VH-VL binders against o60147. Designs and how they scored, part 78

Target 1, 175 residues: o60147
Amino acid sequence: MLEKNKYLYIFRHIQTNQVLLSQGNVLKKTALFQLPYPLQKPVAPNGMRPAKLRKDHWVPLLKVEFPNESMFQSVFMQLLNYRKYRSVQPLTSDLLKLPIPVRRRKIMRQEVPNTIADLADILNKEKFPENSVRLQLSDKSDSEYADWPPSVQIDSEEIKLSRGFREKTTVDEAR

## First folded at step 20 (VH-VL)

Design op9
Fold by OpenDDE, look of step 20:
Structure op9 (fold): chain C 175 residues (1-175), chain A 121 residues (1-121), chain B 109 residues (1-109)
Amino acid sequence: as target 1 above (175 residues)
Amino acid sequence: EVQLVESGGGVVQPGRSLRLSCAASGFTFTAYGMHWVRQAPGKGLEWVAVISWDGSNKYYADSVKGRFTISRDNSKNTLYLQMDSLRAEDTAVYYCAKDEGHKSGWYFDYWGQGTLVTVSS
Amino acid sequence: SSELTQDPAVSVALGQTVRITCQGDSLRSSSASWYQQKPGQAPVLVIYGSNNRPSGIPDRFSGSSSGNTASLTITGAQAEDEADYYCNSWDSSGNHLVVFGGGTKLTVL
């Protein structure tokens, strides 16, 4: 098991594309509180608000390794704040023209690029040492959602997580 | 070479229990989730259950929830399916399947040969 | 849970091209995988991630996706391709995380 204290994992829901932040590769029940809408039945896709944390419904988006836990915590809290900020922002005219279910779906779909952009923005502001933060994505193309500061080193290898489960490590593969 | 070998199938009466095993080899068993998928005679494939790499997470199809228990012994590279309160509709070939996927999606890259479970009075 | 629908049977002449289509809402949010099953045998993965072929699968097999549909295409069907083909995707509704299509029986003429 990887030391979770300095690792940020971001997961997306396989249906709704909602995003959850995690310290370490194991999602906690409390992560659901990150979601802006009440958890109600029915379960996604109809309700798009899972009442329960189904770890297997979440797939990896990216992994960030920080030099220490303090840096992690700083970025983590800022990410949460960014999310809250977005949740209170006025809806664009384009979104307002859409039926509520469609609107919600569209907003949720934007969580992935928004979260990535948020992360990049936060890291740009933090001005951590060069190459001190290691970013690994499940899809390298996702890195294109933002410009990354020199502090971020994008890993050439994509992460291999399984449905919110632990990461497949090189050590595992060598066994 | 990846191998999955199911065992434990047989004929049982309704209400009885049966335990299936799947012996895995040829890959790092502890790195992957494992699934059970079943196929009733002449019918299609039906997902049954999944277990995470360490067994900490288990999920079931509604049709078997509360009756079936998926488990694994990583020290033995073995997947299990405890089937309780068996019903006639549980009659099927049961396959163990290896979980795989990431950015390209989720899929089953390897399947066992299956073991037949027949529930009949 | 979401359903995946397939035509129960299709036919193709030897050497010709056939497309097997799968349709369902889950395909909008997840990649399809396809499995070939011959009589008395276990399913074999032939396509994953919409259009990736596992090692050992002939290049005549290809996949595509559009909207709520996924398709398996066999370009230049061979006699050995006669089998049942199942599409698969992932769904978060209920407890049926994994969804299979009903299967398509492919006959090579």
Scores: ipSAE 0.256, ipTM 0.764, lowest interface PAE 2.3, mean pLDDT 88
Fold by ESMFold2, fold request of step 21:
Structure op9 (fold): chain C 175 residues (1-175), chain A 121 residues (1-121), chain B 109 residues (1-109)
Amino acid sequence: as target 1 above (175 residues)
Amino acid sequence: EVQLVESGGGVVQPGRSLRLSCAASGFTFTAYGMHWVRQAPGKGLEWVAVISWDGSNKYYADSVKGRFTISRDNSKNTLYLQMDSLRAEDTAVYYCAKDEGHKSGWYFDYWGQGTLVTVSS
Amino acid sequence: SSELTQDPAVSVALGQTVRITCQGDSLRSSSASWYQQKPGQAPVLVIYGSNNRPSGIPDRFSGSSSGNTASLTITGAQAEDEADYYCNSWDSSGNHLVVFGGGTKLTVL
């Protein structure tokens, strides 16, 4: 009850690359409220909010340890708001050329690199002490999506995965 | 040329409902997020809600959350605001606004002329 | 949540330079946009991205930002510049994605 959470966990969907933020190493069903509202035909994996959380469809993307809970809460809120801000931006020219189902899939696949870049942007703007933020990735090449500030120490050991390996997606120009 | 035309304003009693429309023309409506912004008489601008290009993301000001619903029909190039459980403090001119997009800030380049909603007993 | 603070009223003599300011923590991570509103009219965008002027806006309008402050400057103020001016930003830390300042009434003397 008196334990202060200072860990951010980020998960990705193994098929869609949608992203969920969590303060625990296990996703709660309420995390699904971070995803877009269902459209008239809410067929997964087309970018809709699934009716239930299938934990075998979500794998760790990264884990962040902050100096304290206040910094965790600030970054968590900002990550949610960065996603909301991005979600209402106009479509880019290259997205407009795509048929709507393909367009939605491409937008979803961009969420992993975009979320990683958002995290780095937030951390670059915050004045955290040098090496005070420990970042552990499931795939260390994901660090290439962003330029990290001196406050971030990237753990040499990856989070072990047994499933959900993916083809990497390039960070879009929306940043 | 870009045009945004609001309609559906009027005088209603507290607790009643009203639906606003914003007819869009002169641009690719489906490419843009769209906003509602209101202005109470003699007061400043207050953001109300935003909807993403396909309607899958919707966000609201705290003052209207749970009472108002933003929606769009891309086949009709029309933005909507369903206003339920209206209160006196919802009295305002309601504008629809187009966001041209910017990587770090808002860019509301076109606004409608507004439609007046008056909530009074 | 974050707020954008503007002085409620500012005056300028015809032909002189005036600066309207907007302050708030959201401006550290957001550019500002500025809207002019004349009585009975819809707002008109005059500056976006803190310092960009849309087509059709006179070159006497300029914008700048530093830290948590954004400014709108009118050099050589004209009678038609008398209006309310609103700053606007997004807010990465608050509950509202879109934040407007309270507005500044500019009087051209």
Scores: ipSAE 0.832, ipTM 0.929, lowest interface PAE 0.5, mean pLDDT 88
Fold by ESMFold2, fold request of step 21:
Structure op9 (fold): chain C 175 residues (1-175), chain A 121 residues (1-121), chain B 109 residues (1-109)
Amino acid sequence: as target 1 above (175 residues)
Amino acid sequence: EVQLVESGGGVVQPGRSLRLSCAASGFTFTAYGMHWVRQAPGKGLEWVAVISWDGSNKYYADSVKGRFTISRDNSKNTLYLQMDSLRAEDTAVYYCAKDEGHKSGWYFDYWGQGTLVTVSS
Amino acid sequence: SSELTQDPAVSVALGQTVRITCQGDSLRSSSASWYQQKPGQAPVLVIYGSNNRPSGIPDRFSGSSSGNTASLTITGAQAEDEADYYCNSWDSSGNHLVVFGGGTKLTVL
């Protein structure tokens, strides 16, 4: 009768496009621990961990339904570890050329495609039954960041958003 | 040439604190994540902690979490490890290591000579 | 669960070939790196990315991996190769990002 949690929810920040992982469809304050540790003299907006969770700044990116809680827990832990691994990698030469505020913004804007690619990489390596993992996106074009294994069934219906719609912008969107 | 030089080791009683330093030269320090790795006498290598290029991401082994703090000062090309509430099992040679970067594994291409920390009553 | 297992000791006759193995589930998703450590010295990287040799490392050192196993092979072992050898990986499923094997002591007879 009672079902254990088997859902992964992923949220993005409407301004920075940073990503938070959640086991519930509503973010808890503890999710903020996934964001970088605050610097002593930050340059705002800097993407660092804020003191308070502003739920109006975070919108659903995607939802994943797994066959059971064990599979959810495994993938959730792996996604967190993929992000930690990426966060400590050396800067590329292109990033080193950028002023620090611009560099940080560029790093943050990669979180959506990176997280989607990491999710797919994990699912391709796991031994899930065909069509046993249901993926629902708020923007179906985001599925193009990765090649999905046969175990993944992409829901034709998008998650309904009430705020934080990504607008179509020119390549010079920093203005 | 790349050089990493640890310092700050010594003999301390359990429950006390030490701060280790790692002076870096010969590379762009701010471009790299940096690691501490330790080795107890007669034992193998044990990863301790890592810090991102700007210090905004820090991760620790379970055995030291809550007691050790990794930090860096990019203006001085220096990595630090603050070691609080020291225990006998923290006795080890402490190395700093540079990760050159690899897509799906670690690539610790340069290590310091190490600094010995002895925790004994 | 997030361990890398190595044999504690291996011996090889001078000039012969030896293989040092490293096993663990993390190696299914991580490449391996290998470190040589002589007594009283810091570790030295000898193989990265499972099968790449850094400049300055003799070509008698080679690496491979398959499934959950990584191997370091020394062909034509020399006396100076006598050392401890550690494998290393990333661990995506555990609480520690960096995992070392327990080490293998190589004796050259």
Scores: ipSAE 0.817, ipTM 0.920, lowest interface PAE 0.5, mean pLDDT 88
Fold by ESMFold2, look of step 20:
Structure op9 (fold): chain C 175 residues (1-175), chain A 121 residues (1-121), chain B 109 residues (1-109)
Amino acid sequence: as target 1 above (175 residues)
Amino acid sequence: EVQLVESGGGVVQPGRSLRLSCAASGFTFTAYGMHWVRQAPGKGLEWVAVISWDGSNKYYADSVKGRFTISRDNSKNTLYLQMDSLRAEDTAVYYCAKDEGHKSGWYFDYWGQGTLVTVSS
Amino acid sequence: SSELTQDPAVSVALGQTVRITCQGDSLRSSSASWYQQKPGQAPVLVIYGSNNRPSGIPDRFSGSSSGNTASLTITGAQAEDEADYYCNSWDSSGNHLVVFGGGTKLTVL
């Protein structure tokens, strides 16, 4: 009855707009392995993998609820692979003509729309039952980066917390 | 004309190391992800590794993880494969390949001639 | 996890039409590319994006895809088409980004 890891949590970096995927509602240091390998030391270019997780730099972007562990694991693995695939694609001519600092900022700023589009592409190709997948966003306008299949129910309420994904349970229950 | 030229292959004993190079010309090398693909004698093609345009993302086949390191020097238009702890199973012709890019698949439009690595006692 | 399956050998009479197939779950989310390899030579791209022919590849080569199957078709096969043919895809569900089929040896009779 009770499935483990049926929630997908996605975070955005407050400055770079990079994206991290998480199985839990609080980021672990191992999530940093999703960021690019550091090219320069001791001063790495902005957006490279830092030595330490700064949890105050990562805010909720979206949360996805799946009905079971199997669906969650399939989508989570595919999202990671979509990101790897994009990371090794050639530069567009627009990006190539930019100075490297500007180029890196533009690439990083594409991560939010790209991740949302990839999630939707995966869900459109999966044959999940109607309304079986619940999507909640911190900013509902972000749903406009993609066309969503009938399997996805977009929650009308935005994620209210600016830190993590913890639910309000103690204050509301005390009344 | 686009050219990819591999070098550094040879005969080595098991447990030894070898470094392959791929010299690129005729295109903007820094714009592309680059791949190594190998082919054992009489066998099919096997993907080995890929590196992103700036070298910040690298991915490997399971058979070579922890032993091989892909790298690039964009100032020299050169792709590298450092092969450590070589095994007999690593005997193959090693190709470098250029990915022109496609949103939903691979597009390896240019390949080098290959360089033979033989791991033998 | 996903693999691409090809028949190991296919024959065609000179001037006739042949279809080489490639099957795998990765093809539901990836287009196929096809590579021709003659003995002692590097692979040569003949089809990308499942159905696009690069410049310089003869018009007799075409590609298609449906479901989890990709096909390479040679119409009016020539003696020089005798080679090994490999399909290729990325894999969204596995641990390798690049997957090749096992190859199909085409014999022109």
Scores: ipSAE 0.843, ipTM 0.928, lowest interface PAE 0.5, mean pLDDT 88

Design op9
Fold by OpenDDE, fold request of step 21:
Structure op9 (fold): chain C 175 residues (1-175), chain A 121 residues (1-121), chain B 109 residues (1-109)
Amino acid sequence: as target 1 above (175 residues)
Amino acid sequence: EVQLVESGGGVVQPGRSLRLSCAASGFTFTAYGMHWVRQAPGKGLEWVAVISWDGSNKYYADSVKGRFTISRDNSKNTLYLQMDSLRAEDTAVYYCAKDEGHKSGWYFDYWGQGTLVTVSS
Amino acid sequence: SSELTQDPAVSVALGQTVRITCQGDSLRSSSASWYQQKPGQAPVLVIYGSNNRPSGIPDRFSGSSSGNTASLTITGAQAEDEADYYCNSWDSSGNHLVVFGGGTKLTVL
């Protein structure tokens, strides 16, 4: 149980490209609180918080293995705060020229690279021991969004997904 | 000229509710997040809450979480703070402040003159 | 949540230089802003992004940062500079996204 608590999974929504942070490879419904408050009808394509978690709409973006749960918790909280900070940034003049739904979509499309960059920034500041953090990406090219500190070892293999859009495990293969 | 004008302050008993307003002008209100910051008499500044440009994201200080609600009406260029279950320690001048400068650091380039909220039995 | 600390009071002679320092872990991750507040008035931004001055702020005000510290310097203090000064930063570690220092009362002698 404690072993599972040192894993950070970041999921990407297959339509909106929004991201959810998760402790472990299974999304909990409480993760929905990471999404913006619904302003009108809570529709997932609009990027608003839905009433129900559709796990099949979320795929693993990356996996991070920390040496222990304490390090995980620290990075997890910082990632959330980075996202909060970004969510209240002023709109650029270019965005203001667009309809509100288009603005939101443009912003949401940047969540993946921004989150990756945030993670790298946080890890650079934390200065964990060399090669103590293991990073696995669903797409290796995503690692190019940031410069990673020596504490991060990037896996050569990409995350493998099962039919349920979660990482394949030995248990999954046996089914 | 940027202007922020708070209103709605007054004297209330503990447990009561009060709603503050902040009228904004002189800038594109719908482009910016807005903050509430308060200052108890003779004390320092305390951040209270922030709301994003479209109201879709709201965050609060722990001291007011679950009791205060920040909101905005972009059609009226107005920021609100609904304060429920008021406590004596909520006594303060409440300022609305304009969000700015995320590229070079988070700061408030404009403040209102504040409105006094006194919670006393 | 992280905290910002600053001296509660400092004094400076008229025409002399004074430095007000703010310290906290949040300053490692974000730039500091500084606010001047005179009695009975709202805070006024005097420095942002470590060393940027808003329009209307005298050039005798400047900012600097190092590690987990940020400083506001007044070079050639004037009588009207007597006020409370607050530092501010973004908090990436706690649940208070915005954090203020406790304030420094500046007396001009």
Scores: ipSAE 0.841, ipTM 0.913, lowest interface PAE 0.5, mean pLDDT 91
Fold by OpenDDE, fold request of step 21:
Parts: structure tokens; C-alpha cells; sequence
Structure op9 (fold): chain C 175 residues (1-175), chain A 121 residues (1-121), chain B 109 residues (1-109)
């Protein structure tokens, strides 16, 4: 069992590519508050905050190990605020020419690279000690979305979490 | 010409509710986030809340969280602020402000004239 | 939450140069904007993105930034420049997304 307090897990939705941040490798129901408010009731449109968390709809994107919980908390808060800031940005003229559902889809498709870039930007500004932050990606190529500071050590091994956020077993690999 | 016109201010007792409106014109309302900013008499500016272009994202200052609700009607080019459980410290001129400039920093390029809310007695 | 600090009051002689400074951690990560407010009026944007002037703002207004500080400079102050000036920035580390300075009252002598 990992020390959850110093570990940041980022998950992506398998359909919408939306991103959820988590302290530790288990998504909490409260993570849903990171998603946009439903605009219509009773059923939330795709991409809006659902009533229930479906863990099987989320897959791990990356894991970050910090030296301590304080550093984790700082980066976690900043990531949330970066997302908030981005969510309020004005629409470009190109987006305004599109139907609202299409606009939302285009914005959602950028959440993964934007989140990775945000993380790198935050870490660049924090100036943590060299190789003090460990980054593990589900897809190593995702590290190319940003320039990482010397404080970040990228693991050569990819994260091995399955849907539902459990470690992959030999049985899982055989299926 | 961009215009923002606030309305709905008045005198209310503590614990009561009030709803402010901001009528927008002169720009594509549906393209921009909108903010409420308030200013207590003789005091500085305080950010209150922001709502995204489609209303899907709403954020509040801690001082009003759980009491105020920001909303918008894009068909009417109108921004709203529902203020519940009002307190004396909520007394202020309330401005609606247009969001802008995310590439060059976050700022408000246009402001309304403001509407006065007085919570007293 | 982070805060922005300003001197509460400054004065400048007519035709002279004055600098109003804003300080805060949020300025390390985001550009400052500045607003002018005259008595009984709404705030008016005078500088954004550290040193951009909106249309209609005189060129005597300029902005600068360094580290955790931002400054508004009025080169050749005019009588009509007497007002309150507020700095503003985005806060990436606090609970408030938007932060204002306390304001600076500028008196033109």
C-alpha cells in the first residue's frame, strides 16, 4: 500500500478525455466536483458532472510522487486553479461558429494535454529539488506535451493500473 | 459600444435575499465569462464570482460561497447574482464585469455602473 | 490565499512622474492589470498584461513587472489622473481566482 498523501494520480475519462485529480490511487466521489455543473436535469449531458462516479469509466493518465504532502497539496491546488482559469476563457471565433455540443467536445479533447502542460508549468515555477519529483505515465509519449524541470524524474516504466484503479495482475495480462 | 447595466440593488435586512441583474450589449455575450465584483463604501474592490460562457462553470469567493449564486441567460444577454442569507458585510456597490485577456493575463475590460446593495438593521 | 499589497496613498506634482507598485506572490505567475476609479464612477481598465493599454488610454500610462511586483507609471501626471488605482491578478495558488490590491489614492498637486 502506497502512502497516498504524497501521491497525485490523474485519471482521464475513456470517452470524453476529461481529467480528474486524485490524492492516492482511488478516486473519491468528491472528485466529481471537478467536473462542470449539469446544465439540464435530470440527466447530465455528456461531459457534465454525473450523479454517480463510475470508476470503470476512468483510466490512469499519470502518477506523481512528491517528497511530502505539503508539496503535493500546493501542486494539487494549483492544478485545480489552472483548470478553473481555463474553463472561464473566452471562446475563439472558430468555436463560436460551431454548435454548443461540438464546442464542448473540442474543449474536452484538450484537457489531457492542457493538464500535463499545467503540471509542468507549475513544477517549473515551484523549483523543487533536483529529481525530487517522480513522474510515471501510462503512456510515456504523453511526457512530450511539456518541458519538465530538473526536479522531475520520469520513470522508464509505465504505470500499470487497470480500470477500477487496481494493479494489473498476471491474470489480467492473460486476458 | 459595449454596455453593462446592473439593476436590482436596494435596502434589505440581514438574512434576506436579493437578486441582481446585469444587462449586456455591444458584444457577443455567449463568448465570454462574466464576473461580479463588489466595493463596500469607502473600501476597495473585491471579486465575488465568475461564470463561464455557457454557465457550466461557476466559481465564488470564499466570503460568499454557499450564499450567492451566479447565473446567466444567454438568450437575454443577462447575468444574474442571487444573494441569499445576506449579511451587513455584503453592503456594497455590485459591478458586473466582462471577462477578457486570458492570453495576456486575466482582466476586466468593461464594467457596469454598479448597483448599490445595503444590508442593515 | 495570496494577496496584493499597495501603498494606500501617493502624491505627484503636476507634470511629474509617479509610480504605483503592487506586490504579491500571484504576480510571479500572472500578469497584472490596473484600474482607475474616480469618485462615484466605475473602475476603468488602464493597463493589462503588464504593459498593454486599452484603446482610449493615454500613452502617459505604462506598466512594468519584476519578480513578485508590478508597477503602474504615469509619466507627466495630469490633474484628471487624480483617482484611486487598483492592481489585479490571477491567483493560481489561493482559494480566490481573482485578487485585487487594496488600492492607491493618487493626489495630483
Amino acid sequence: as target 1 above (175 residues)
Amino acid sequence: EVQLVESGGGVVQPGRSLRLSCAASGFTFTAYGMHWVRQAPGKGLEWVAVISWDGSNKYYADSVKGRFTISRDNSKNTLYLQMDSLRAEDTAVYYCAKDEGHKSGWYFDYWGQGTLVTVSS
Amino acid sequence: SSELTQDPAVSVALGQTVRITCQGDSLRSSSASWYQQKPGQAPVLVIYGSNNRPSGIPDRFSGSSSGNTASLTITGAQAEDEADYYCNSWDSSGNHLVVFGGGTKLTVL
Scores: ipSAE 0.843, ipTM 0.915, lowest interface PAE 0.5, mean pLDDT 91

